# Ledger of designs, part 27: VHH binders against Uncharacterized protein AF_1353

Target 1, 325 residues: Uncharacterized protein AF_1353, of Archaeoglobus fulgidus (o28918)
Amino acid sequence: AEEKWKMKVIWHVDTSGEPFMDLSPDGELAAAVDWNNAKIYLVKPDGESVVFDIQGQDAVKPVVSGVALKDGVAYVLGSYEDFVGIRKYSWNGEVGEERHGWAGSVSDNILRSPSGNHLCYLITIDAGKQELYCDGVKMTLGGDYYFLNSVSDSGVVVISSGDGTHVFKEGNEVLSFNTSNVVAYKDRVLVNEEDFLRVYDLSGNLVGEKEGYTFSLTTLLRWTLLPTERYIFRYEPLEDTHVITWDIKQVETLPGFPQFANDHFVVTSKNGVLHCYSLKDFHEVFSVEMPEDDGLIKLSDDGRVMLVSGENGGYWLYVSSENNF
Short names: E, the ipSAE of ESMFold2; O, the ipSAE of OpenDDE; V2, 0.75 times the mean of E and O plus 0.25 times the DockQ between their complexes.

## First folded at step 15 (VHH; framework vhh_gefurulimab)

Design N4 (from M2 with D61Q K108S; at its last look DockQ between E and O 0.42; V2 from the best seeds 0.00; counts 0 for: pae O 12.3 > 2, grease 24.3 > 24.2)
Fold by ESMFold2, look of step 15:
Structure N4 (fold): chain B 325 residues (1-325), chain A 123 residues (1-123)
Amino acid sequence: as target 1 above (325 residues)
Amino acid sequence: EVQLVESGGGLVKPGGSLRLSCAASGFTFSYYAAAWFRQAPGKEREFVSAIYYGGSKTYAQSVKGRFTISRDNAKNSLYLQMNSLRAEDTAVYYCAAGPRFWLSLKESHYDYWGQGTLVTVSS
């Protein structure tokens, strides 16, 4: 019905190892890590790219555990030769480090909020000691088993530890749950407990629920529930993507698995095809064949730049090829 | 030298229990996701269960509620408690360790593999 955009691959690299990547919300910069070769690519939407050696002068290849873009800088979380922490890269090269721990410390994971206004990372210093850094502020955690689930644009931080979850705001624990299936959007916390989807505010008031609307982190480390400003996208096996309003009512069904969502678009995958839908009216904006059987997806806020990884060896940057101004 | 060594396999009657162990050496086991796969005669190797380095667990539907995966990072070991065993659980069971951030059903995502231990469930 509506005019569909033609998405063109303007940059591709063959890589190997775990995919770690990010795309700035404005689509102006992409970051992609060649895990096995310890390289980071920074890429612009015109196809220009630069590459940096994450190992540098170290005698030991780093173990990278994530990358996030903030203000034109790629924060590369890793276990480096003699520290754990961050190496930072801008278009013109390495621009800093955040050094913690010691050679035996390990990096856990790094997340940014959807808009990029908050950035957190988690590291394990030694047995029974983890440290959470959010926007430069440190919190010491008593354990080596926490995982960073979610960081929201309002600064809500969700960490889980097997069967439990702790929710923080401004460095203070505000909620806890007896499930690890917890994510946040702004000041709302979405919880899968007792076969319910439940939504809480930060005071612990239940503001919505529905029996049977379960969600979890999948074996590919992707959430089956993706909250956005207006809608929540939930995967129901054999029933595709359910589009849910914040009063927990289903209003639409989209084909496939919800790979990525922002406040304007959702990208689903079905039968080897990525489909992008506008959240204004759910028309399909574009579709592309997936370059690999599985991988990660990031999309810019305006839907015109998409970064895709493969399971093995590859990143692809797609840009709309049609005039849109 | 990286090694994963399974033990605990054997012959058991239907309804019985076995506990498999996997000892890891030559690498920092706590940095990796760990998994059990199995291969019945004449079939492809299939996913059984995985445990993320932070403790989260996943099970194949066919074993959910009967099998329990666990790990002991201090002992560099992975375990599979198998209860209510059935004839269709007969297979060679393999221990695997994979990428830190991917808890996967796909065997191609796992970098290190053991030699396997045979479990036979026979009435």
Scores: ipSAE 0.005, ipTM 0.309, lowest interface PAE 10.2, mean pLDDT 86
Fold by OpenDDE, look of step 15:
Structure N4 (fold): chain B 325 residues (1-325), chain A 123 residues (1-123)
Amino acid sequence: as target 1 above (325 residues)
Amino acid sequence: EVQLVESGGGLVKPGGSLRLSCAASGFTFSYYAAAWFRQAPGKEREFVSAIYYGGSKTYAQSVKGRFTISRDNAKNSLYLQMNSLRAEDTAVYYCAAGPRFWLSLKESHYDYWGQGTLVTVSS
């Protein structure tokens, strides 16, 4: 018998503003930012939550650009009153800051690797000057305006500038591409170039390619490509989600738009319903009606905890009905 | 004073091309995402394209492959190259500068707006 479970809302908060959120891979901690109120919620699977004021003693409300969980700590990337950088929050409270730049500096974006073993964030110190921080190591970027595309569990970092991409491993540039559509997974890189989906290793060897399997990191519908250990999920309009192996062969089609994937599950959305499929055999393990339209989805590795946001606010934490939290 | 000023609108035949420009002043444009929205007669304003502060681009499905957004930070300018224009592309096009959000598809997220430039696609 196929394993299935029901998900129920265990925690909800009304917020406003674009959602910034994260869920730890083990599902033990969720972070949800109330952007307009400059608050961050940390939530456990049992529904217990704490809330902290991100603004603190600042005279001005911070501009939050993202949040990432690492080692039980929420890293809130933002532009604060007199600096740009990180404010850190654990369950017990604020635990620190990483201060960069000055009042005029801008926070760009923050990403963690799927397992959470790597964390990077990008900030704009001044016009034409950015700083990339990965695991506490700074890289100064100049001359262009970069965006942090991807951080892999192997420490591969992808940044793009315009239509160009630079791939770093352990602080060293190892690859570059003439496209901004580049995603890393472990030591592999997925590249959309010349109307091809291409897979490269870090030595620049072409591992696979397929014409017409293009993707974009930024679309009206968000991510169009989600890599996992065994499968790549690609959205094809009118054809739902293509399940592709790393040799770039389609092996399955799943209904809807891929919202989130880990190495064990993929969540798609279709007609206002979230569907979670096991990557073992692609059977549906649960489905839930979306509480609001076009939010973000995060799912724990075991598929038992799911964090959902609305498009303009609101957070819902779902847990399996069989969970013993 | 913060200003966004669109230009380049006009009458064009179907299949034609047009390039819109938006000039920003009064703020550090490069720190913002920039977007194009459009409003057709009798319709709600809709997202067309955005280029984020980091340079990443987003397009509405309806214009993907036909329109190209770009920016020149040195000139504090935003552009929209529109190719293969269709009648349904007829609208007032608005330039917007907006948020430090990761994903900004909603007009409510954008802080600054231009007055718009009319694009009419007609045979």
Scores: ipSAE 0.000, ipTM 0.253, lowest interface PAE 12.3, mean pLDDT 89
ESMFold2 (binder alone), look of step 15: mean pLDDT 84; pTM 0.865

Design N5 (from M2 with S56I K108S H109R; at its last look DockQ between E and O 0.72; V2 from the best seeds 0.00; counts 0 for: pae E 7.5 > 2, grease 25.6 > 24.2, SAP .761 > .668)
Fold by OpenDDE, look of step 15:
Structure N5 (fold): chain B 325 residues (1-325), chain A 123 residues (1-123)
Amino acid sequence: as target 1 above (325 residues)
Amino acid sequence: EVQLVESGGGLVKPGGSLRLSCAASGFTFSYYAAAWFRQAPGKEREFVSAIYYGGIKTYADSVKGRFTISRDNAKNSLYLQMNSLRAEDTAVYYCAAGPRFWLSLKESRYDYWGQGTLVTVSS
């Protein structure tokens, strides 16, 4: 019999503003930002939570631009009263800051790799001057306005400016493209060039291509393409989610829009319902009604913990009914 | 004073093209995501397109392949190239600016708005 489980809400908070959130791959810690109130919640699978004031002693409410979990610490990227950068929170409280720039500097975005072994964030010090921080290493960017597209478990970092993309490995630029639609997975990059989905290795060799399999960033800053170890999930309007192998062959179709994927599971949304499928055989392991539409989804590697946000705020932490936390 | 001023609206035949412009002043436009919304008569305002920080673009399904959003940060300007216009594209088009990385299509989340420019597509 195929393994299935039920998910139940174990924790919920009403928030408002941008739904910045993260879930550790092991599902042991969730981070949820109450954007309008400048608070961050850290939540464990047992429903226990702590909340911290991101503003702290600042006279001005920070503008949070993202949060990422690494090694049990939530990295909150924001524009604060007198600096731009990171405030760090563990279960026990604020544990540090990474201060850059000055008052008026702007935080851009923060991403971690799927496993959490790499973390990058982008900040704008001044107009036309940005700094990319990856694993504590700074790269100064000038002349353009960059967006951090992707960070892979192999340390591949993708940044885009306009319709251009730069791919970095270990601080060195290894590839560039004339498209902003580039994401990395391990040592491969997926590129939307013209009307083609193309896969390149870091040497620039074309590994595969498929015409018409384009992808892009959605209005919720989600990619319509989600790479995993075995499969690439691509949203196709009217055709739901295409399950593609790395040789760019479609092997399956799953209902709905791909919300999240790891190497073990993919979560899609269809008609207000979240469906989680095992990547082993694509059987549905659970489904839940979305508490709100157009939220963000994060799922643990074992598929037993799921963090869901609403579009305008609110967070729900789901755990499998059989979980012993 | 923060201002967004749209221009370029007008009457156009179906299948025609039009280019809208939005001029921003009073703030650092380049630090913001920029978006186009539209409101047809008797309908709610709806999302059309946006450029997030870094130049990543997104479009409503209804305009994909027909409309192109762009921005010139040096000119503090936002543009919307509208091709293959349809009658259903008739609306007042609004320029909006919000935080760099919005995650929503909700108009209420955008901080600054223009007065709008009317686009009429009619034979």
Scores: ipSAE 0.018, ipTM 0.409, lowest interface PAE 7.0, mean pLDDT 90
Fold by ESMFold2, look of step 15:
Structure N5 (fold): chain B 325 residues (1-325), chain A 123 residues (1-123)
Amino acid sequence: as target 1 above (325 residues)
Amino acid sequence: EVQLVESGGGLVKPGGSLRLSCAASGFTFSYYAAAWFRQAPGKEREFVSAIYYGGIKTYADSVKGRFTISRDNAKNSLYLQMNSLRAEDTAVYYCAAGPRFWLSLKESRYDYWGQGTLVTVSS
């Protein structure tokens, strides 16, 4: 008999504005942005938290466009008073900045790879000129307006503009596509093109495909297809979470929309309830009523720490009853 | 002074087509996400479609497969191609613009709004 974990809210804050948050893969640190009040919270799984003022001494409230945790540091991407870039916060306060551009520059988006070993962010310096920073290495992009789609643990970086996509590895373009619906997992690239889901290796070999299996980016920057080591979780064109293997064979259907996945768990939502399933055998590990109708989800690699946002702010940190904190 | 001006609304029979346009001025349109919303008589304004700087497009479920959003950054213009129109598509359609990094269905995320253009679908 399989016994479900009990998940307890150990930290909550009321905030307002667009939700931006991250949870380290080991579950040891969460970051949550109070967008309208220019605050960032850092939270530990025992419920301790600190808060910092992102605006600082600036005369203008920053416009935050993302946050990512790496090595105990929150990287807050934003448009600040006289620059675009990153303000960095650790448990003890602000620990640095990465300053680019000028007062008219704008931030685009920031992503880390699933394990956190790669971090990339995209900024717009001037009309038609963007800069992509990955692990401290700059690439200047011109002539178009790009979005950062994904960053894989093997260092594959996917950017899209219009109906075009460029895939990079170690700073070199290795693939391109005539669609913006492209994400990567390790050295595999998943593409929605010509009414097909297609999987390519980095040499451009087609390693799997299925007509009618589509995916896209939707509200709150959520992809309707989530790749992991063993499985790909898809929502379109059907309701519920359809689980396929990398040879594009369906093996399971789980209730609800696939909100988040890592290599060990998938979290789905249905009728106001979050359901977490183990990828070893698809048993339900826990379920939790959502605190808001919609929001963002992050889960630690071991499934025991979950960070949830509301659609317009508000954050809840859940920890399993087996947590020793 | 930022302005958004819609055009192209009118009367059309069910199953027909219309193309809406939105002309932007007073700002660099390519720096913004752009969207269409609509408001039927006596109802709340609702999301129709949005397009972002990477060409990423989103659609309300009720219009997927029938409506196509597009933009021309060189002309500072946003478009909505409306095919297979139905009576329930009757509404005032609004053009909106907000920060480019937002992929939101919520009207509160859009800073600038047009005055609207009426679309009437009737037998």
Scores: ipSAE 0.013, ipTM 0.442, lowest interface PAE 7.5, mean pLDDT 87
ESMFold2 (binder alone), look of step 15: mean pLDDT 82; pTM 0.839

## First folded at step 16 (VHH; framework vhh_gefurulimab)

Design T1 (from M2 with Y32N S56R K57T; at its last look DockQ between E and O 0.01; V2 from the best seeds 0.00; counts 0 for: pae O 15.1 > 2, grease 27.2 > 24.2, SAP .669 > .668, placed apart)
Fold by OpenDDE, look of step 16:
Structure T1 (fold): chain B 325 residues (1-325), chain A 123 residues (1-123)
Amino acid sequence: as target 1 above (325 residues)
Amino acid sequence: EVQLVESGGGLVKPGGSLRLSCAASGFTFSYNAAAWFRQAPGKEREFVSAIYYGGRTTYADSVKGRFTISRDNAKNSLYLQMNSLRAEDTAVYYCAAGPRFWLSLKEKHYDYWGQGTLVTVSS
């Protein structure tokens, strides 16, 4: 049996309001938003942190709708005093802005790809007009109300309107579905159609399907369905995680609800404990007791850095001295 | 009203360098995207380079490694540094702003255009 390593809390902050956070894939930088106090914390694995006032010189407190790390920079999407868009924060203290919508606009959501090589965010400019920004390129959306569902490492972007979904690659629509339950991973899309989980390639070829494996958009966004290079992780009502191959064959069952996965590890929660499993052989790498009811979980690619949020606020950064690469 | 005004064009020898400028009014480069296009005599207008609001840049293959697009936020200006100029670089260069669509390589995706500045590369 492989040796388990211990994860220790090296950083903690009490916050209030809706939790927005991100962890860089390499684990070198964490971003945690104190929503009610309009602050963002950037934290390194050694426990060193810097804090920024998101409100800045604004007369009103901003409404943050998301945060994403890309290239060592925290992108905070929000509604600010006189614009809707992005404020950027760097460890060195550099602050930038990308102004888009006006004061009456609404920030929708921001998503990065798993590797961080793509970043998209959606803004409602006016009634019936939205702007999707991906990697610095704008696409105007009109006629319907869209939601940004997914961004893959291959640059596949999924947006939904009502019960319809549009899949884009390199700015071109390549697929569409009559369901809003669609997520992209690299050049594949996972689709809940009727009572089926289906996997398609970008040419529309069915790679696999399984009856009864359904998911909702809300559930999906909470990582009930997690795709990785080799596996799909899905939660079922029995409170266990089903490990599925891309051809939709079940190969393993892990205890608990899936919270996060990358190409190397999967984290599940059960009975107030977080369990991390290696995707090499599904042995348990580490476990930690949850400090509070958990909100979101992020894990570095090497599994040594974990960021945990509480449902009602607070952030905990865990670090291990162990590295099993 | 949005106005884009190009400058910096002129006659230059092969192998020489030139820096084009585009001053914008009514449009903010720092929060948007912009591009350079060019049109040679008797040819269609073609994409040269673009810079996105996030700082990402794109270049046509024909100018990659020789041209550099940049912007000055304080001056609200767009630039194109052109090095190692060739005869085939001779064209009217246009500043474009405000890409509306995902792909920024097509002129139809830009909302605003300057009047252009002539660059002539000749021995």
Scores: ipSAE 0.000, ipTM 0.243, lowest interface PAE 15.1, mean pLDDT 87
Fold by ESMFold2, look of step 16:
Structure T1 (fold): chain B 325 residues (1-325), chain A 123 residues (1-123)
Amino acid sequence: as target 1 above (325 residues)
Amino acid sequence: EVQLVESGGGLVKPGGSLRLSCAASGFTFSYNAAAWFRQAPGKEREFVSAIYYGGRTTYADSVKGRFTISRDNAKNSLYLQMNSLRAEDTAVYYCAAGPRFWLSLKEKHYDYWGQGTLVTVSS
């Protein structure tokens, strides 16, 4: 076989509960949450790791709803004893918190933009009242329970309820749709409406569309459509990953489900195997057998560090070696 | 087959207490979101309280401080402890269950419903 890169597991932990993890785009820090035991691991690509107790001095175990890495700091969104919000961890320990609400408030979800230059999280303060925090700026939401769909590198924020979506830029609503299947990449908004994939700019101009190119969320809260700078990766049910240009023209087909993509690589899964393809020429740069039948995937911008979870915990950090080059 | 069965309703004086129960079969409360709704005569069904699969709770403003939602893993049951009852609390109370990823106040987000149990608060 002409396998170019050798990916080795350099760190593993057995955990339990819902998987929450992140990997910085430069591959220099991974974060993994042991949900049932209220612990967070921070891991470097050389295999060093540290662990912190998310509960700390609280009498009540926190309920974690997500983690995101920004500037070497893990932001752990949770429902804590006295508040809802963020506990922050760096390599040397807890470095702060963002406290909101009260003991009865609930954390919803947290996302960062692909580069990490924007970070947003959503919390429920009381019945019928949510707050969205983006880069420290609050917006109060009411009426419906929203989900944070995406945050782009240009600061576009997409939130949806079960039947509608609002798109914000710089705190202002710029678009709305009657579907929850909406994601953004930079200043482009991808919408599944009326059996079409549609691309809008922030002025509401339709800049591309294709009938039949539907997309949605899966049960692991993964989108079946992943936009990047050059390509959009769309799962066609039963027909693998379709590679689409921004003028909505299919140019390639890759095996399996598109688990993760950045501007340089896409990772697909098929039959328990992860396949990583370079976006330069779509050659396969590595493949690995998944440790479990399904899970979450994050990959560094250079493709050399990959964090994998099981769907109910367990984490593996893979790193390429000199032998792959 | 999922079934939710409420019990514990009845007649109580203002200021009194009642405990509602909801027994589940074919469904596990500790891994899912669960809620109580109520419908007063001539009114729309309204949210009362919910418990998230991680144990977090929320309450409608009209019942905060008086009602407590809880669950018992050993009995696979959901409870609503109702204290300091008022005439305005008179309603049919419904047990509901649904998605475990987030809490919802809207009835359309709950997949399973019980038949209801009547609570009457009067002299």
Scores: ipSAE 0.000, ipTM 0.258, lowest interface PAE 11.3, mean pLDDT 86
ESMFold2 (binder alone), look of step 16: mean pLDDT 82; pTM 0.850

Design T2 (from M2 with Y32N G98V; at its last look DockQ between E and O 0.03; V2 from the best seeds 0.00; counts 0 for: pae E 13.5 > 2, placed apart)
Fold by ESMFold2, look of step 16:
Structure T2 (fold): chain B 325 residues (1-325), chain A 123 residues (1-123)
Amino acid sequence: as target 1 above (325 residues)
Amino acid sequence: EVQLVESGGGLVKPGGSLRLSCAASGFTFSYNAAAWFRQAPGKEREFVSAIYYGGSKTYADSVKGRFTISRDNAKNSLYLQMNSLRAEDTAVYYCAAVPRFWLSLKEKHYDYWGQGTLVTVSS
């Protein structure tokens, strides 16, 4: 068995309110929002951090609905004093805004693709009118009450409304479904229809399916099915993480709930412990006690930097001292 | 200031249907996550169903396929359509909400609660 890495907390802050955070895939920058105090922290893996006031000189505290890191910049989606949109922060301070709507407009959610090469956000301008922005470009929507489910590295964007879903590629709708449980990985679309997991290509061809492999969005906006390059990680309620290949064949079982996955690692939680497994051979790379019962997890591509939130705020940045990858 | 008021409970035979309503004041369902929970006699309060700001819905396994959550933004109301009712569905049903936009299965994540409405399924 491989020697487990030792993960050290190199940065921590006590915060309050909804946890919003991101970690760049290369592990070089973390972003964490202190929701109730309207602060954003940017943190490097050596423990150095900076903090900025998201409210600035506004008379009204912003309502933040998400943060995403892209190219060293934190995009903070929110409802601000007189607009809805983005305030941007780099290490040296605020570096811009993307302003839309008016004081009564509402921010919905923001996502980046796994590698960070695409970033999309959704806003509600007025009753019944939403706008989707991807990579700075507005996309046309045909309705309202959308939620942004997924953004893939190949530019597939999945939005849902009620029990329906629309899938876009390069600004054009390419598929739709009668379920809200739809996510994408590159050019593949995973759908929970009835009691089936189904996988479609962008032409609408069914390329795989399995009865009983259901999935959904659950606590803290976490999908119970996480696709990666080689594997799909699925949580069966009241059971463990099933590791599935793209031909919909189970090849492994890991203990606990799949909190996060990338193309190299999966992090599960069980009994208050986070477990990280290598996708090369599924050996456990590290384990740490969770700081709180629940929270969000982000891990760098190399597995050496992990950002953890508490259920009501609070953030911990872990860094590996081991060189066993 | 925030008030949630459930209605629509009552006595129904197995296999019957009921529709529960929850009217809100002091906040708006269309912005917030909202849920139904239930508490059977002598048991802990348990999750039934939730609806997210963007319209995504989730259900406890015990009610999936039989219950439908919905909301009416114009009336600022949350609904639970309960079909094919069973004796095990007997409980006080609670409407819950949180001013944030995420889904949660955990009752501790909901800030606002209604008083409950009793549903009894009995021959």
Scores: ipSAE 0.000, ipTM 0.233, lowest interface PAE 13.5, mean pLDDT 86
Fold by OpenDDE, look of step 16:
Structure T2 (fold): chain B 325 residues (1-325), chain A 123 residues (1-123)
Amino acid sequence: as target 1 above (325 residues)
Amino acid sequence: EVQLVESGGGLVKPGGSLRLSCAASGFTFSYNAAAWFRQAPGKEREFVSAIYYGGSKTYADSVKGRFTISRDNAKNSLYLQMNSLRAEDTAVYYCAAVPRFWLSLKEKHYDYWGQGTLVTVSS
């Protein structure tokens, strides 16, 4: 049996409010928002951190709706004193803004692709009008209230309204579904239709299906379905994690709820313990007791850096000295 | 017409607890923001707590750890649970609301106001 990695807490901060956080895929930068105090922490794996006041010179405290890291920059989506949009923070202290909606607008949510090569965020400008920004390009939405569901590394964008979903590629709608449970991974779309998990290509061809493998979107944009390059991790309440190949064959079962996955690792939660498994052979790489009830979990591509949030606040950055791919 | 009506105020001893309620008509708390303000005798009205449409909450430093803001969307009501009350918490408490939200500590940014409910903390 391979030796388990020792994960240590390198950095911790007490915060309050909803947890908004991100970790760069390479693990070199973590972003953690203290919602109630209008602060953002940028943290490196060595434990060094910088703190920014998100409120700045504003007379009002901003309402943050999300944060995403792209190209070493933290994009904070929020409602500020006189605009709704983005404030950008860099490790070197550089701060920028992308101003969009006015003070009466609402920031909805922000998502980046797994690799960070695409970034989208949604803003409600006024009643019946939303603006979707992807990689600097604006698309105006109207008629319904939309949610941003998924952004893939291939630039596929999934938005939903009620029980309907629209899939976009390069600004063009390519697919639509009569379900809100849709996730994009690269050029594939995973869909929960009725009692089926179905996989489609962008031309609408059914690639695979399995009866009884339903999934749903959960709060804080967590899914009961996590796709990676090789596997699909599916969870149903009161069950363990089903490991499925893209031809929708079950090959393994892992204990607990899938919290996070990348192309190399999957992290599950069971009985207050986080377990990380290698996707090479599904051996357990490391396990850690959760410091508190967990909110979100992010893991670097190499599995060495893990960012954990508490449900009611707090952030923990774990680092391992091990680096075995 | 938008109406906010506060209730639950009264006399309480130091260390006691009260729960304030705000019932709204003509305004839906769902997908909007709301706040509690208070005004002590001879003082300016001050921010107490606010709740974001997404459910996130904020508090004045003076009430952190003691007060909890919440809402019931089905009842279209806002609440303030006040624990460990102090003499300095004595004030008229106001429910305030605004369509769409940025968090503000300034009363001028809120569009709708209740008539207030008196909370007196005294031995």
Scores: ipSAE 0.015, ipTM 0.363, lowest interface PAE 6.4, mean pLDDT 89
ESMFold2 (binder alone), look of step 16: mean pLDDT 82; pTM 0.836

